# VH-VL binders against Sensor protein CitS (citS), part 22

Target 1, 196 residues: Sensor protein CitS (citS), of Halalkalibacterium halodurans (q9rc53r339to534)
Amino acid sequence: AQTHEFSNKLNTISGFLQLGKIDEAVDFIQKERKIQQEWIHFFIERVNDPTVSAVLLGKISQAQELGIDVDIDPSSQLLTPLQERQQELLVTMIGNLLENAFDALLASGIENKKIYISFTDMGDDFIFEVEDNGPGIPPQLMESIFEEGFSTKEGTHRGFGLALVKKAVHELGGAIFLEEGELGGACFVLTIPKHE
Short names: E, the ipSAE of ESMFold2; O, the ipSAE of ESMFold2 at other seeds; V2, 0.75 times the mean of E and O plus 0.25 times the DockQ between their complexes.

## First folded at step 11 (VH-VL; framework fv_spartalizumab)

Design k3 (from g5 with heavy chain Y54I; at its last look DockQ between E and O 0.65; V2 from the best seeds 0.78)
Fold by ESMFold2, look of step 11:
Structure k3 (fold): chain C 196 residues (1-196), chain A 121 residues (1-121), chain B 113 residues (1-113)
Amino acid sequence: as target 1 above (196 residues)
Amino acid sequence: EVQLVQSGAEVKKPGESLRISCKGSGGTFSSYWMHWVRQATGQGLEWMGNIIPIFGTANFDEKFKNRVTITADKSTSTAYMELSSLRSEDTAVYYCARGRKYSGLYLFDYWGQGTTVTVSS
Amino acid sequence: EIVLTQSPATLSLSPGERATLSCKSSQSVLYSSNNKNYLTWYQQKPGQAPRLLIYWASTRESGVPSRFSGSGSGTDFTFTISSLEAEDAATYYCQQYYDTPPTFGQGTKVEIK
């Protein structure tokens, strides 16, 4: 599931070519190369897990298509090898937190949409933070956002992501909180212990 | 307004331990990284480690890892730094500082007033 | 770790003069993903804690007078006080926050004649 973003990009290129949309295919390839060039040094030096790297790069690429500026704090690092289950659940958590941020920003009228990510494994826990400059989450909804089926949007397909995040964090013995951030939107902070 | 208030100056002997408190007020404490930085004559400013109080996870610069302990009490908005096996070279002013998030985890926007520690025989 | 070297060590100037301070990094602190330099300038007056003035090499912190500015990219950075005031007597430090551990320059002491 972690490499499905690459397969989808190949299918998109193939689709453009099959429809005779050569300029669109070239533009898509050039945008993906630019993102890779901007981020390759960070991922080579700071993220030892290829699966997590691929998910983050895929989400950065998706954000650019949506007009969303993504920053990862340059001091971020994930160099400790992940256990198989940790990797699986981290990918789920990262993906769903970012999709939640995309949805909130796209529904907003905010100019210059931003997402900020940080993570570290320097200590005894993995720590992740995801912040957006969207409308935020009212205090009265704090517990509800993690329930199955919750959504402020019409439809049910998007209301499952935060419930999956909370379930994944709980399975790994960690915690997740919604906190005040610098950007004025939602700021999720989570921890996963490296050891029980 | 965010304010960081540290415990008072200390005079120590070699081999003893020091423990400095840093109490935050006027803003969010628990989800911001709190850092410890010291300033010794001839050594300049030197980062020692940090903690994120909401989880209690602490990180240390490798050169202090065996001598430094960093803890926090979220309920009192107070961080603590303990340095053991003191030497004369540990004579310094010790600061706590708050990191940012979007602008940078290691961008220090608020500093405590400093705690002067003198280690002498 | 990244070493920051500041020059000059001491700068003695009269009120109204322009102060120019340099900071050189042993490695680039330019983050290619967002094109920002993770370089900060602090002011430390005698007996006080450092005060944040400039971040991202050139962005002035809120409430910092406009006579303070920063410039440069990659490995070479400049901090400028356009018209020196008596209250600006202090030691100025650059700091990188691109990589861990964060590191500081040794400082430039600005004295008012």
Scores: ipSAE 0.842, ipTM 0.925, lowest interface PAE 0.7, mean pLDDT 89
Fold by ESMFold2 at other seeds, look of step 12:
Structure k3 (fold): chain C 196 residues (1-196), chain A 121 residues (1-121), chain B 113 residues (1-113)
Amino acid sequence: as target 1 above (196 residues)
Amino acid sequence: EVQLVQSGAEVKKPGESLRISCKGSGGTFSSYWMHWVRQATGQGLEWMGNIIPIFGTANFDEKFKNRVTITADKSTSTAYMELSSLRSEDTAVYYCARGRKYSGLYLFDYWGQGTTVTVSS
Amino acid sequence: EIVLTQSPATLSLSPGERATLSCKSSQSVLYSSNNKNYLTWYQQKPGQAPRLLIYWASTRESGVPSRFSGSGSGTDFTFTISSLEAEDAATYYCQQYYDTPPTFGQGTKVEIK
């Protein structure tokens, strides 16, 4: 939907939370957006940025529609205010990393599709991780996947998302790393300095 | 065969600093959080902080933030913990431990053998 | 921060007996988003580092004997050794990993008569 309308709805939810009206906040969310109640408590407590919350909730909803099970580590937190440009680019990075994971899982034959997300702002940097239980990325392709127009023989539609992630993280003075995760698939981990 | 190997036991005097190494081998460590946990004799376990080696970003429990430095050598899967301004109550066994990812960032699946530190005059 | 209270402080039992250990959490460690309890049990034998036995309250770590089990949800958790062996003499710790900082119970020492 439109950015202004979405932001206004998130501010309304935040207002209920600041007033301690948890039931009213939950009712409002259910009325305005159809999201499962179990996620509302996590985002209320752990994420203090309405735009990032909206992107993550939207991607969780999309994953449910696609038959993909999404977990966010319960110790995750994003409570430090983001600068406007940090917020814009972080949203781009999160969205593209999750779309990449969706595409990899949907192209695979795996039945129990899973994505794991974690993030923290406890230290001097923001750290974000996105892991899937898909096929992973062969070591010989690790650097190539971030290039504009990159595709495999079977992945033609995926040419630009990871390039945007690398460009965004570089603009923020951060870095991105790819390794095999606990689930056996791709694990993208990125860092963003809190201060430039 | 995943292993965490720590540097050897140390005897220190009050006011000195301690530096312990923890090297991981036999697995993937670059993007895994490496944690430090200590245990005084006959006491429970106490988390001190962690680091993600590939980026060098460290986090600290509030109780230690003024005295603890945690660093890593990102090429060797080795983490280091330094505790400054030592006191007798810092006498403990210091452990490093690896956190998981999907199963939990603070689920400690591999532990170092421990480094016994004695702080006395 | 979340406080974990274990009971009893000490159990003295004979081989073959059932050991039952309790861990009470000051706050729920049940994550409603995935319905998992973020509670772990460790074994620490004298002079050794802790060993992970159980995570998510009831999931046995690979290579852990089947006589070890965990149960419970929310704030109340139980760890059981179904038939005590001599090598099970150790201190057992619960630990929550739901929120930071991670915290440990004070331990239950299991002794073999």
Scores: ipSAE 0.827, ipTM 0.912, lowest interface PAE 0.8, mean pLDDT 88
ESMFold2 (binder alone), look of step 11: mean pLDDT 91; pTM 0.930
ESMFold2 at other seeds, look of step 11: ipSAE 0.807; ipTM 0.904
ESMFold2, look of step 12: ipSAE 0.822; ipTM 0.912
ESMFold2 (binder alone), look of step 12: mean pLDDT 91; pTM 0.935

Design k4 (from g5 with light chain T59R; at its last look DockQ between E and O 0.95; V2 from the best seeds 0.83)
Fold by ESMFold2, look of step 11:
Formats: C-alpha cells, structure tokens, sequence
Structure k4 (fold): chain C 196 residues (1-196), chain A 121 residues (1-121), chain B 113 residues (1-113)
C-alpha cells in the first residue's frame, strides 16, 4: 500500500509544481508529514505492541489513499502485552475488518466516507470496535455474513475475510457482534479474554 | 427514543451492599458501553465503570475496583451495578448512561433518571 | 487523571443577559490526530439527570437551542448562553472524554434573577 500511496503523493506534488503552485506543493508535503507524526505519537503512547501499531498505521495510510477518513477514539489503549498467538490473530482480525469496511465504503455512493476505531484493555478482555458510515448490513443477512464465501457483490473469495475473523476470535475464546453503529453503517465489536 | 429506566431509591446502613438496575429500551445499545456515574449531594459527577451488555465485559475505575460489580442480562437489556461495603460517603444519586461510539466512548448521550441511595446509621 | 476547574461557581443574571462559563483542564484535551477537543457540556436541572448540550467543545447536540454555544481549545474552554431564558436555570458541567477515567468539572450554577 505504501508503493501506490507514495506514487500518488509524488504525482500530486509533481502536479502542483507543473502548475507553478509551489506553496501548495510545500504545504502538501508538510501536511502529510504532520499527519503521520501525529498518528505515530498516538501509537507510541497508547499501543504497546509494534505489530498491531504497524497494521493500524498501514490501514490509516491505505484509507487516506482511498479517500476514507479514519478516526481512532482517543481513549483507546492496548498496553497489556499480547502473546504471540493473540498478536497473530488480532492482526488478522483487524486487517480483515478494516478491509471489509473499505470495500463496503468504496462500493457505496456515500461522499464523506468514514471509519471509526476503538479499542481498550482496561478490563479482563481486549475489546476492538470497527464502524463505518457505509450502507450497513441488512438484518436478514447479519447471521450469514460470517459464512465462508458469502458475498452479495461478486463470486470471488473476498467473502472469506469475515469467516476468518469469526474463526480467529473463537480460537482465542472470544466473541464478535455486528450491529448498526452511530454512523449508520456496520459496527463490528469483538472481545478476546486476556487469559483463556 | 432510547430510554434508560433505573430501579428505585434505597436507604442503606454502613457495611451493606446496594444493587441498582438499568433497563434500556427504544434503541440500539447491545454493543454500546453502558456506564455508571454517581453524584454526591453538592458535588460533581464521578465515573464508576461500564459494561457492554451483549458480552458482559466490564471495566472499573481503579477507585471502585474491589467494591463494584457490574453485570448485564442481554435478554432483558438490563445492566446491574452492585457496590459493597457501603459508607456514608457513598450517599449519592447513581446514574446509568449510554456512551456513544464515533462521537466518543465516554460521551454520555442518554441518562437514566437516577437512583438516590442514602447510607446512614 | 485530568482535572477540570469551572468558574464561576455561581452566576446570577437576568433574563436576556449573556451567560459565560469557563472550564479549564489540567492538560490538553485536544486530540491532534483529528484536531478535535474532547470536551462536553451538560445541563442539569434540580432533580434531573444531566442533559448533553455540546460535544467536541463546540458541536451542539441535535435539538439543543442555538443560544447555547461552546468554544475554546486545548485547556481553556468557554460555554455561553447568548440570551438567558427562565428555563436555563440549572447547573452546567464540563466533562472531558479524551482519556480514562472521564472526569467532570464541579459545575457552575446559573440562577435567573
């Protein structure tokens, strides 16, 4: 995702320079640096796991390329050390949940695409939430979206992501729930016990 | 549309426990955090803890961790808060409140009517 | 934890006057990643639960009259009622929701003469 992101940013800078808009090119470069610095500072303070931080930073960058505004609740924290298997499966679940949110938003006609993320480890569980402002999931389909190969869009293997999330969360002794969120789209909430 | 209804007022003696219910209706809150906030007479508001009713997963402010139990019954959309080893300083109005998500997990948009608890000997 | 200090403790004004309330936090509640201030204002009338008026420091909740407004950033916040009405007699609380635990100011009581 960094290769395409980098190329797109270089094209934007080049476009400003070709149009003689030097100040706009400089402002664009500084804005991109500041946005990345601010997210890096958030993750240094709030997330003790470098792998989870890297996945989230990568997804934020990908969202920016896609024109999707990502918010992470400022009270979010993940300071409790993750065991190797927890880390592996969390990364898989976070990645798949965010990719499904991207897909839903990109297929929609919604102009101001948004994703909201929160997570906490204050209690006995790790808790993650991912919400979008897309079209949501019809109530009739809420139980079937976790089935392998499920898709209303095409006949591709893209329906495997949510099935993997359900399997991963259950392997860790947790659970996942889907409901309509504050933004009117899909809201996935998962829990993982810190100790099984 | 969303409504939170709490159990009635209680009068307690020091050393007893209290148990307050908060039943939600008229909206989406199965996976929303339900919070407990108390207010002693003439004092500010103090967050105590929360729960996601669907999962039964609870968090507590460190101040109350050893005295507070927060549970939920997802089939009745009801959260419960128990506070043990009561003291006169626990005299307060106890509120349940719903947090938001995008706007903030600790942004309380709907509140129960409050439960007045008096602890006196 | 983040401490919020409100002033004045009590404000007594006549109908139609402008009320100005202050809330100062012990540390910034400005979230640099999205440039939003995680500060809320509630109204509480006697015997009632708090009512959400303003969040993100300046965003009015749906159904809140336009005479209520909020401003400020970082550590210094202001809540105003542009033209007081009799029904505005209440105690007003600020609350931060930037970090856990969420904390509240001690309140400003607004009295109508």
Amino acid sequence: as target 1 above (196 residues)
Amino acid sequence: EVQLVQSGAEVKKPGESLRISCKGSGGTFSSYWMHWVRQATGQGLEWMGNIIPYFGTANFDEKFKNRVTITADKSTSTAYMELSSLRSEDTAVYYCARGRKYSGLYLFDYWGQGTTVTVSS
Amino acid sequence: EIVLTQSPATLSLSPGERATLSCKSSQSVLYSSNNKNYLTWYQQKPGQAPRLLIYWASRRESGVPSRFSGSGSGTDFTFTISSLEAEDAATYYCQQYYDTPPTFGQGTKVEIK
Scores: ipSAE 0.798, ipTM 0.899, lowest interface PAE 0.9, mean pLDDT 88
Fold by ESMFold2 at other seeds, look of step 11:
Order: C-alpha cells, then sequence, then structure tokens
Structure k4 (fold): chain C 196 residues (1-196), chain A 121 residues (1-121), chain B 113 residues (1-113)
C-alpha cells in the first residue's frame, strides 16, 4: 500500500516534469516535505515519548501514501512518562487501531478518506481516540469485533488486531469503547489508568 | 434531538457544597466529553472541567481542582459536578455542555439549560 | 493560557444595520497541520444558554441563519450580522479551542435601538 502511494507521487512529479511544469514539480515536492516537518514539530512539543511519537509519525506517513487525510486534535498531549509495559502495549494498540481504520477506509468506496486522532493525559488516565469516516460497525456486530478471527463479508479484515487491543487494554487495567463517531464511521476510545 | 437537562436552581450558604446533575438524551454521550462551564451574573464564561461518562475519567482546570469533583453514571447517561467550600463568588449559572470530536474536543455544540446557584448568608 | 479580547464592549444599532464584532487572540489559533482556525462564536440571549453559531472561524453551524458570518485568521477575527433583526439582541462570545484550557472573550453586547 505504501509502495503504491509512493509510486503515485513519483508519477505526479514525473508528469509535471515531462510537461515542462518545473515550478509545479518543485512546489509539490516542497509541500510534501513541509507536511512532515509540521508533524515532527507537533510531536516534539506534545508527545514526551519517542517510541509513541515514532509510531504515530510512521502511521501518518503511511496514511498520506494511502490517500488518507489525518487530523490530530490540536489540544492533544502525552507528556506524562509511560511505564515500560504501558509504552509497549500502547504502541501495539495505537498501531492496530490505525491499521483497522486504514483497512476499513481502503475497502470502502469513500473518496475523501479521513482519520481523526486525539489523546490526552490531563487527568488520572491516558485517553486515546481514533475515528474514521468509513462505513462504521453495524450495531449487531459491535460486541463481536473484538473477538479473535472476526471478519465480515463486506470488508474482510484480519480480525486479530482488535482482539489484541482488547487484551492489551485489559492487561493495563483500562477499557475500550466503540460507537459511531462525528464523521459517521467507527470511533474507538480507550483509557489506561496512569496508576493502578 | 440531542438534549441536556440539568437539575434545578439552588440556594446555598457559604461553606456548603453544591451538586448539579446533567442528563443527556437523544444522542450518543457515553464516550463524548461532557464539560462544565460557569458564568457569574454579567460576567464571562469559565471552563471548569470535563468527564467521559462511560469511563468516569475526569479532568479539571487547575483553578478548581481542589474544590471540584466530577463524576458520571454511565447507566443513566448522567454527569455530576460537585463544588465544595462555597463562597459568595461562586454565585453563578452552571452549564453542562457536550464537546465534539473531529470538529474539536472543546467545541461545545449542545448546552444544558443552566443551573442557577446563589451563595448567600 | 490564550487571552481573547473582544471589541466593542457594546453595540447599539437599529434593525437592518450591519453589526461588526472583533475578537483578537493573544496567540495564533491557526493549526498549521490542517490549516483551520480553532475559533468559535456563540450567541447568548438573556436567560439562555450560549448557542453555537460559527466554528473553525467561518463555518456556519447547521440551522444558523445566513446573516451570521465569521472571518479572519491567526489572531484577528471578525463576526458579522449582515442585517440586524430584533431577535439578534444578545451577547456574542468568541472562544478558542486550540489549546487547553479553552477560553472565552469577555463578550460584545448587541442592543437593538
Amino acid sequence: as target 1 above (196 residues)
Amino acid sequence: EVQLVQSGAEVKKPGESLRISCKGSGGTFSSYWMHWVRQATGQGLEWMGNIIPYFGTANFDEKFKNRVTITADKSTSTAYMELSSLRSEDTAVYYCARGRKYSGLYLFDYWGQGTTVTVSS
Amino acid sequence: EIVLTQSPATLSLSPGERATLSCKSSQSVLYSSNNKNYLTWYQQKPGQAPRLLIYWASRRESGVPSRFSGSGSGTDFTFTISSLEAEDAATYYCQQYYDTPPTFGQGTKVEIK
């Protein structure tokens, strides 16, 4: 998926150059670099964990290559130090929630693909939210999506990622909730106590 | 369709505590932040804190942290705010409000009707 | 903490006139990552809760009459009522939701006649 989106960007640049639109090619390249630098500056200021920052930056880059528009709420912060086990499992949960959103969006017919992320550590818990504008989860399936091997006929997914998220959040004494989000798709919200 | 209904007006004496309820209906509230905002008569608006009712996870503005408790009952979609050690300066209308998600966590799209609290001797 | 300063404090205008309200932020509320301004305008009529009118500085909330509009970017924002109606008598607040805690301007009271 990453190689496909990278090839599309190369084709765009090549197209500009072959048509003699040198300034347009330069502007396109500069825009792509600026987007990455803006995210790096955000994470330096808002996320005091290099592993979580790296995972989020990597997933944002992957989303851009897949044609998925990512927003992170500007009030987001993760400044409280994570214990080693919290970091390990949070990275796993973030990665799996975002991969689930990618899969749902790529299997859909939605052209303006969006993911919204927010996170905070202002209270006694770490809170992380991931929402997409995809098809969502039918109400009758909402409990079963966290079971190992779950899949659907419309959008077959691996079915392991969400089960792993449920196990990880349980190990940390937290909880996860799924409901329809503001964008009309799936919205996963998880909480992890800072101290148990 | 979305509606937030607060408990009724209260008259309190200095040193007492107040407890205001905010019940949501007609929409999804469990994982949304429910916020508390107050307004003294003829004064501006002041954010106090919030909660996600499903988890019971609350945040507080540092100004109020030692006096405010915010809780929720997810089975009834009701949030509660308690303010202790009341003083006359706490006379205000207290609002609950729902935050959005994509549009902004601190964008308040639905408000309760407000609860007037008067603190007087 | 981001401070919002509104001006004027009070407008007294006749029906049909254009009302122009200013909100100035002590820091930019433009989020460069998505190019959106995290500024909102509320209307509060006497005895009522605030009502959301405009978000992202210029996006009209559903059901809000088209005579209400917002503009501006960064630190300087304008709210306009193109043709004032009697029912528009209210106090109008700007609010930033770019950073925590969210903060409000002190309000502009719009009076009719």
Scores: ipSAE 0.787, ipTM 0.891, lowest interface PAE 0.9, mean pLDDT 88
ESMFold2 (binder alone), look of step 11: mean pLDDT 91; pTM 0.931

Design k5 (from g5 with heavy chain I52L; at its last look DockQ between E and O 0.92; V2 from the best seeds 0.82)
Fold by ESMFold2 at other seeds, look of step 11:
Structure k5 (fold): chain C 196 residues (1-196), chain A 121 residues (1-121), chain B 113 residues (1-113)
Amino acid sequence: as target 1 above (196 residues)
Amino acid sequence: EVQLVQSGAEVKKPGESLRISCKGSGGTFSSYWMHWVRQATGQGLEWMGNILPYFGTANFDEKFKNRVTITADKSTSTAYMELSSLRSEDTAVYYCARGRKYSGLYLFDYWGQGTTVTVSS
Amino acid sequence: EIVLTQSPATLSLSPGERATLSCKSSQSVLYSSNNKNYLTWYQQKPGQAPRLLIYWASTRESGVPSRFSGSGSGTDFTFTISSLEAEDAATYYCQQYYDTPPTFGQGTKVEIK
């Protein structure tokens, strides 16, 4: 998935250069470098797991390619060491929650697409929140979206990733909750106990 | 409209415990962080801790040295804060407050009316 | 822990005058990843809970009169009431929410002559 993200950024730079818009190309490159360095700095300070950091950095880059603005709450932290299985399943859950948000936003007519992420390990649990400003989930579907093979009225099977999230969080002894977020879209909140 | 209603004023003696309730209405309760903030008379505000009521997980400022317990009952939309081993310095108005999400987890947009607690010898 | 220092401690002005309050942070509260300052201003009238006025240093909360504004970045912030009204008599607090624990300034009491 990184190949598409990198190629799109090179195409944007090339497009500016082909149009003779040198200042715009330089501005784009400097913005991308600043964003990359600032996120790396954040993850060095706030996330003590290189695999989780890499997944989040990759998803941020993917979101930028898709025209989606990603914010992570500055108070977020993940400093408690993860067990190997926790790490494996957490990256799976984070990845699938973010892909769900990408899909919802891309299918929407919303022009200023946003995703908000927060996470903390201050208490007895790891807690993650992922919110978008998309259309949200109708109340009548709130329970069924986590079921394996969930289908829309249109007959698609999109949403298999949420069933995987539910399975993963259950294996770790945690829970997941869905509601409308502050941005007006879906907000998924999950917990994973540090020690069972 | 979100409202937070706290239990009434209390007068305590040193060594006793304090337990304050905060009942939410008019909005969602269980999925927002609920915070406790206190204010000594004529002084500034001090964050004590929070809870995410749906899961019951709580955090607290280490300054309270294991004196604070924060709990919630999501079925009644009520959060509780208990402060034990009270001292005169714990005399304050205690507030519950709701945090936001996107705008900031520690951005407090709705506050309870406050509970005045006096600790005297 | 981030320390916020407000000045002046008390500001006594006449109706219609402009009030300017300062809040200085011991560390930057500018989040470079999204370029927002995680600083709020609250109003607290006697016997009442704080009321959120400004967040992200300069964004006015919905329903807050336009005479209230905030500015500044990094470590230095100001709060302005463009034309004081009698109902603005209160203590005003800045608060950072960049890092835990969230912390508050000691307050500036605004008195209307």
Scores: ipSAE 0.774, ipTM 0.889, lowest interface PAE 0.9, mean pLDDT 88
Fold by ESMFold2, look of step 11:
Structure k5 (fold): chain C 196 residues (1-196), chain A 121 residues (1-121), chain B 113 residues (1-113)
Amino acid sequence: as target 1 above (196 residues)
Amino acid sequence: EVQLVQSGAEVKKPGESLRISCKGSGGTFSSYWMHWVRQATGQGLEWMGNILPYFGTANFDEKFKNRVTITADKSTSTAYMELSSLRSEDTAVYYCARGRKYSGLYLFDYWGQGTTVTVSS
Amino acid sequence: EIVLTQSPATLSLSPGERATLSCKSSQSVLYSSNNKNYLTWYQQKPGQAPRLLIYWASTRESGVPSRFSGSGSGTDFTFTISSLEAEDAATYYCQQYYDTPPTFGQGTKVEIK
C-alpha cells in the first residue's frame, strides 16, 4: 500500500512538472514534508517503540491516500517498553483494526471519512482505541464480528482480521470491546496487561 | 440525556476514609472514561484520576496515587472513588465527570452534582 | 504539568455589556498534527457543577447560546460574552486537555451589577 501511495505522489509531481506548473509541484512537495514532520515529532515525544511508530505512521500515510482523515488524541502515550511478543501482536492488532476501519469507510457513502485513535499506558494496562465515523455495526452482529470467517462482504470469506485481533489480545491476557463511538461509527477498545 | 448522580455529603475526621459513588444513566457508561475532579474552597479544580469501567482499569494523578482507589460496577453503571488517610486539606466538593473520545479523552462533557466532603477535627 | 492563569479574578458588569476573560497557558496547547487547540471553557453557577461551553478553544458546545465565544491559539486564549444577561453570573474556568494531567485555571467570577 505504501508503494502505491509513493507512486501516486510521484505521478502528481510529474504531472505538475509536465504541465509546466513548477510552483504547484514545489508547493505539493513542501506540504507533504510538513505533514511527515508533524507526525514524526508526535511519535518521538509520545511513543518509545519504533515498530509501533512505524506501523502507525504507515497507516496514516495509507489513510491519506484513501481520503481518510486520521486523528490521534494528543494525550496518547506509549512510553513503557513492550516485550517482544507484545510488540509483535500489538502491531498486528493495530494494523487489522485500522484496515477494518478503512474497509468500512470505503464501502460507505460518507464523504468526510474520519478515524480517531487513542492509546495510553498510564496505568497497569496498555489501552488502545480505534474509532471511525462509518455506519457502525448493528447491535445484533456485535458478538459475531469476532468469529473466524464472519463477513458482511459478498463473494468472499474474508472475516479473519477481527478474529485475529481477538486471538492476539487473548494470548496477551487482555480483552477487546466494541461499541458505537462519539463519531457514530464503530469504536474498538482493547486492553493488554503490562504483566500477567 | 446522560446523567451522573453522586452520593450525599459527608463529614469526616482526619485519618478516616471517604467513599463516593457516581451512578450513570441515559447513555453509554462502560467504555467512556469516568473521571474524578475535586474543588476546594480557595483552590482550583483538580483532576484526581479516572477509570474505564468495562475493563476496570484505573489511572491516578501522582499526587493521589497512594491514597485513592477508583472502581466501577458496570452492572449498576456506578463508579466509586475512595480517598484514604484524610487530611483537612481534603475538604472539597468532589465531582465525577464523563470524558469524551474524538473531542478529547480529558474533555468533560457531563458532570455529577458534586459531593461536599468536610474533614475536620 | 501545564499551568493555566486566568485574569481578571473578578469582572463586575452591567447587563448588555461585553465580558472579556483571559486564559494564559505555561505551554502551548496547540496540537500541530491536527492544528487544534486543546483548551476548554466551563461555566459554573453558584451551587452547581461546571457546564461545558467551548472546546478546541473556539468550538461552541451544542445548546450553548451564540453570545458565548472563544478565541486564541498556543498559549493565549480569550473567552467573550458579547452581551451579558443576568443568567450569565457565574465563575468561568479554562481547562487544558492537551497533556496529562488535565489542569484548570483558577477561574474568573463574572458578576452582574
Scores: ipSAE 0.795, ipTM 0.898, lowest interface PAE 0.9, mean pLDDT 88
ESMFold2 (binder alone), look of step 11: mean pLDDT 91; pTM 0.932

Design k6 (from g5 with light chain Y98F; at its last look DockQ between E and O 0.82; V2 from the best seeds 0.79)
Fold by ESMFold2, look of step 11:
Structure k6 (fold): chain C 196 residues (1-196), chain A 121 residues (1-121), chain B 113 residues (1-113)
Amino acid sequence: as target 1 above (196 residues)
Amino acid sequence: EVQLVQSGAEVKKPGESLRISCKGSGGTFSSYWMHWVRQATGQGLEWMGNIIPYFGTANFDEKFKNRVTITADKSTSTAYMELSSLRSEDTAVYYCARGRKYSGLYLFDYWGQGTTVTVSS
Amino acid sequence: EIVLTQSPATLSLSPGERATLSCKSSQSVLYSSNNKNYLTWYQQKPGQAPRLLIYWASTRESGVPSRFSGSGSGTDFTFTISSLEAEDAATYYCQQYFDTPPTFGQGTKVEIK
């Protein structure tokens, strides 16, 4: 996913240059550098896993291009080493939760799109939260949204990849919960035991 | 409106343990962090730990982790804090409080009424 | 951990006067990524739980009267009651929630003459 994201950025720059849009290319490069610098300091201090850091940085950059404002709670930390399988599945879960939030926000009419992320490893579990200010999930659909192949014709709330997230969490002996968040949209909270 | 209701005041002897309940109502609680904060008259406010009631996963400040146990019963929306090996220095009012999410995990927007605990021989 | 120091310890004023409280942090609580200061102000009356008044240093909680305000950034913060009322007699605490553990100032007691 990092290779695809980097290639997309290079293609965007190349596209601006090939169309003679020099000012737009410069603006894109400058904005991308600023975003990376701010977040790199956060990740150096708060996240020991380089793979998780790379996925989150890539998703933050993607959100910026989509006009989505991403916040990570400043108290977040992931300093405990991940087991190899925990890392593999956590990356998959984070990626799918964020893509689900992107899809929900882009399908909405909300102008000030927001995503909030938090994570901690202070206790015996890793805990991750992803919240958006999108339309949320109707209560009657909350159990169904994790089912494989879930979709809705209304197109306002779609659970792409959520079945994969639930499968991954279950394999790690953890759990996931969906509730309305502070922003009024969907809030996914997952836990993963550090040790089994 | 969110409400947090705590168990009543307790008088304890040194060496005993205490157990305080905090029942939530009137809002969204299951995935929110529920925090425990104590206040001794001479020491001010002090964070002790937290829990997400739905999962039962808890965190503790290092200074309390060997004496404090935090649990929850998600079916009753109730969190519990137990403090063992009590000393006179543990005399305080103990609060539960709800943290937020976007605004901050450690922003305490609703507080229980407090449970006064007196430890004396 | 981040230490918060409040001043003055006690502030005794007449109704209608302006109260100004200081909170100084040992480390910056300004989060560069969103440009918000992770500092709160609580009001606590004797025998009562703390009440949230201000968060993000300057954002008033819903239902809090407009006479309460907060300002400052980084390490230096101010809480102001523009026109003191009798019911404002209380102890006011600042709290940082930028890093764990969250920590509180020692409080400023506001008394009405």
Scores: ipSAE 0.805, ipTM 0.900, lowest interface PAE 0.8, mean pLDDT 88
Fold by ESMFold2 at other seeds, look of step 11:
Structure k6 (fold): chain C 196 residues (1-196), chain A 121 residues (1-121), chain B 113 residues (1-113)
Amino acid sequence: as target 1 above (196 residues)
Amino acid sequence: EVQLVQSGAEVKKPGESLRISCKGSGGTFSSYWMHWVRQATGQGLEWMGNIIPYFGTANFDEKFKNRVTITADKSTSTAYMELSSLRSEDTAVYYCARGRKYSGLYLFDYWGQGTTVTVSS
Amino acid sequence: EIVLTQSPATLSLSPGERATLSCKSSQSVLYSSNNKNYLTWYQQKPGQAPRLLIYWASTRESGVPSRFSGSGSGTDFTFTISSLEAEDAATYYCQQYFDTPPTFGQGTKVEIK
């Protein structure tokens, strides 16, 4: 995913240079470097787990390639050390929730595609939220969307990803809740106890 | 459409506890952070803590040194704030408020009407 | 904690005049990752709860009259009422929501003569 994003950016720079648009090429390079540096600073300060940081940073890069704007609430923090199993399953849950949001947004006709992420460990639980501004999930499907093999489209693994999230959160003794979010799309909120 | 209705005014003595309710209607209550904010007469606002009612997970400002307890009953869409070991400086109007998500977790878009609490001998 | 300082403490003006309120933050509330300022303005009329007017420093909440506006970035913010109406007599608070705990200014009381 990283190599495809990088290649696209190199092609854009090459295109500007081939057209003689040197100032535009310089501006593009400076903007991309500044954006990446700002996210790295956020994760160094707010997230004490390098594996979770790497997954989130990778997904942000993937979202940019897909034309999706990702916001992480500035008050977010994950400073409590994760147990090995918590880390493994959290990576799975974050990855699958974000891929579900990507798929929903790409299948929609929505302009200005957005994903919002928040997380905190201030209390006794880890709390994570992923919201998109896509079409949402019809109320009649909210119970079934976590079932293994559920999909609105044959030949995709989309429904398998949410089943993995449900299994992971329950293994950690947590819970997951789905409702319409502020952006009008799906909003997944999950909790994981710090201690099993 | 979203509405937050709080319990009525209370008069307390130092050393007692108070318990204020905040009932939500007309919108989503369960997975949004519900916050408690107080205001001494003629003064600014002070955040006390919050809760996600669906999970029951609460956070608190360290200033209250574990005097505050925040709970919720998701079946009745009601949040509760308890403040123990009351002092005269706890005299204030206590508000519940709903936080947003995308716009900010600590952006308060709907407020209860407030509960006046007087702590005096 | 981020400290917000509002000025003036009290502003006494006539109907139709322009009100300008200042809020200064001890630390930047500009989130570089999305280039948004996490600064909000509330109106509180006597005996009422606060009402959200402006968020992200300059975005007007739905249903708020266009005479209310906000501007500024980083540490310095301004709230403006372009033409005061009698119903605008209230105390106005800025609030940061960039970091925890969220904190409020002490307010600017706007009085109508």
Scores: ipSAE 0.768, ipTM 0.883, lowest interface PAE 0.9, mean pLDDT 87
ESMFold2 (binder alone), look of step 11: mean pLDDT 91; pTM 0.933

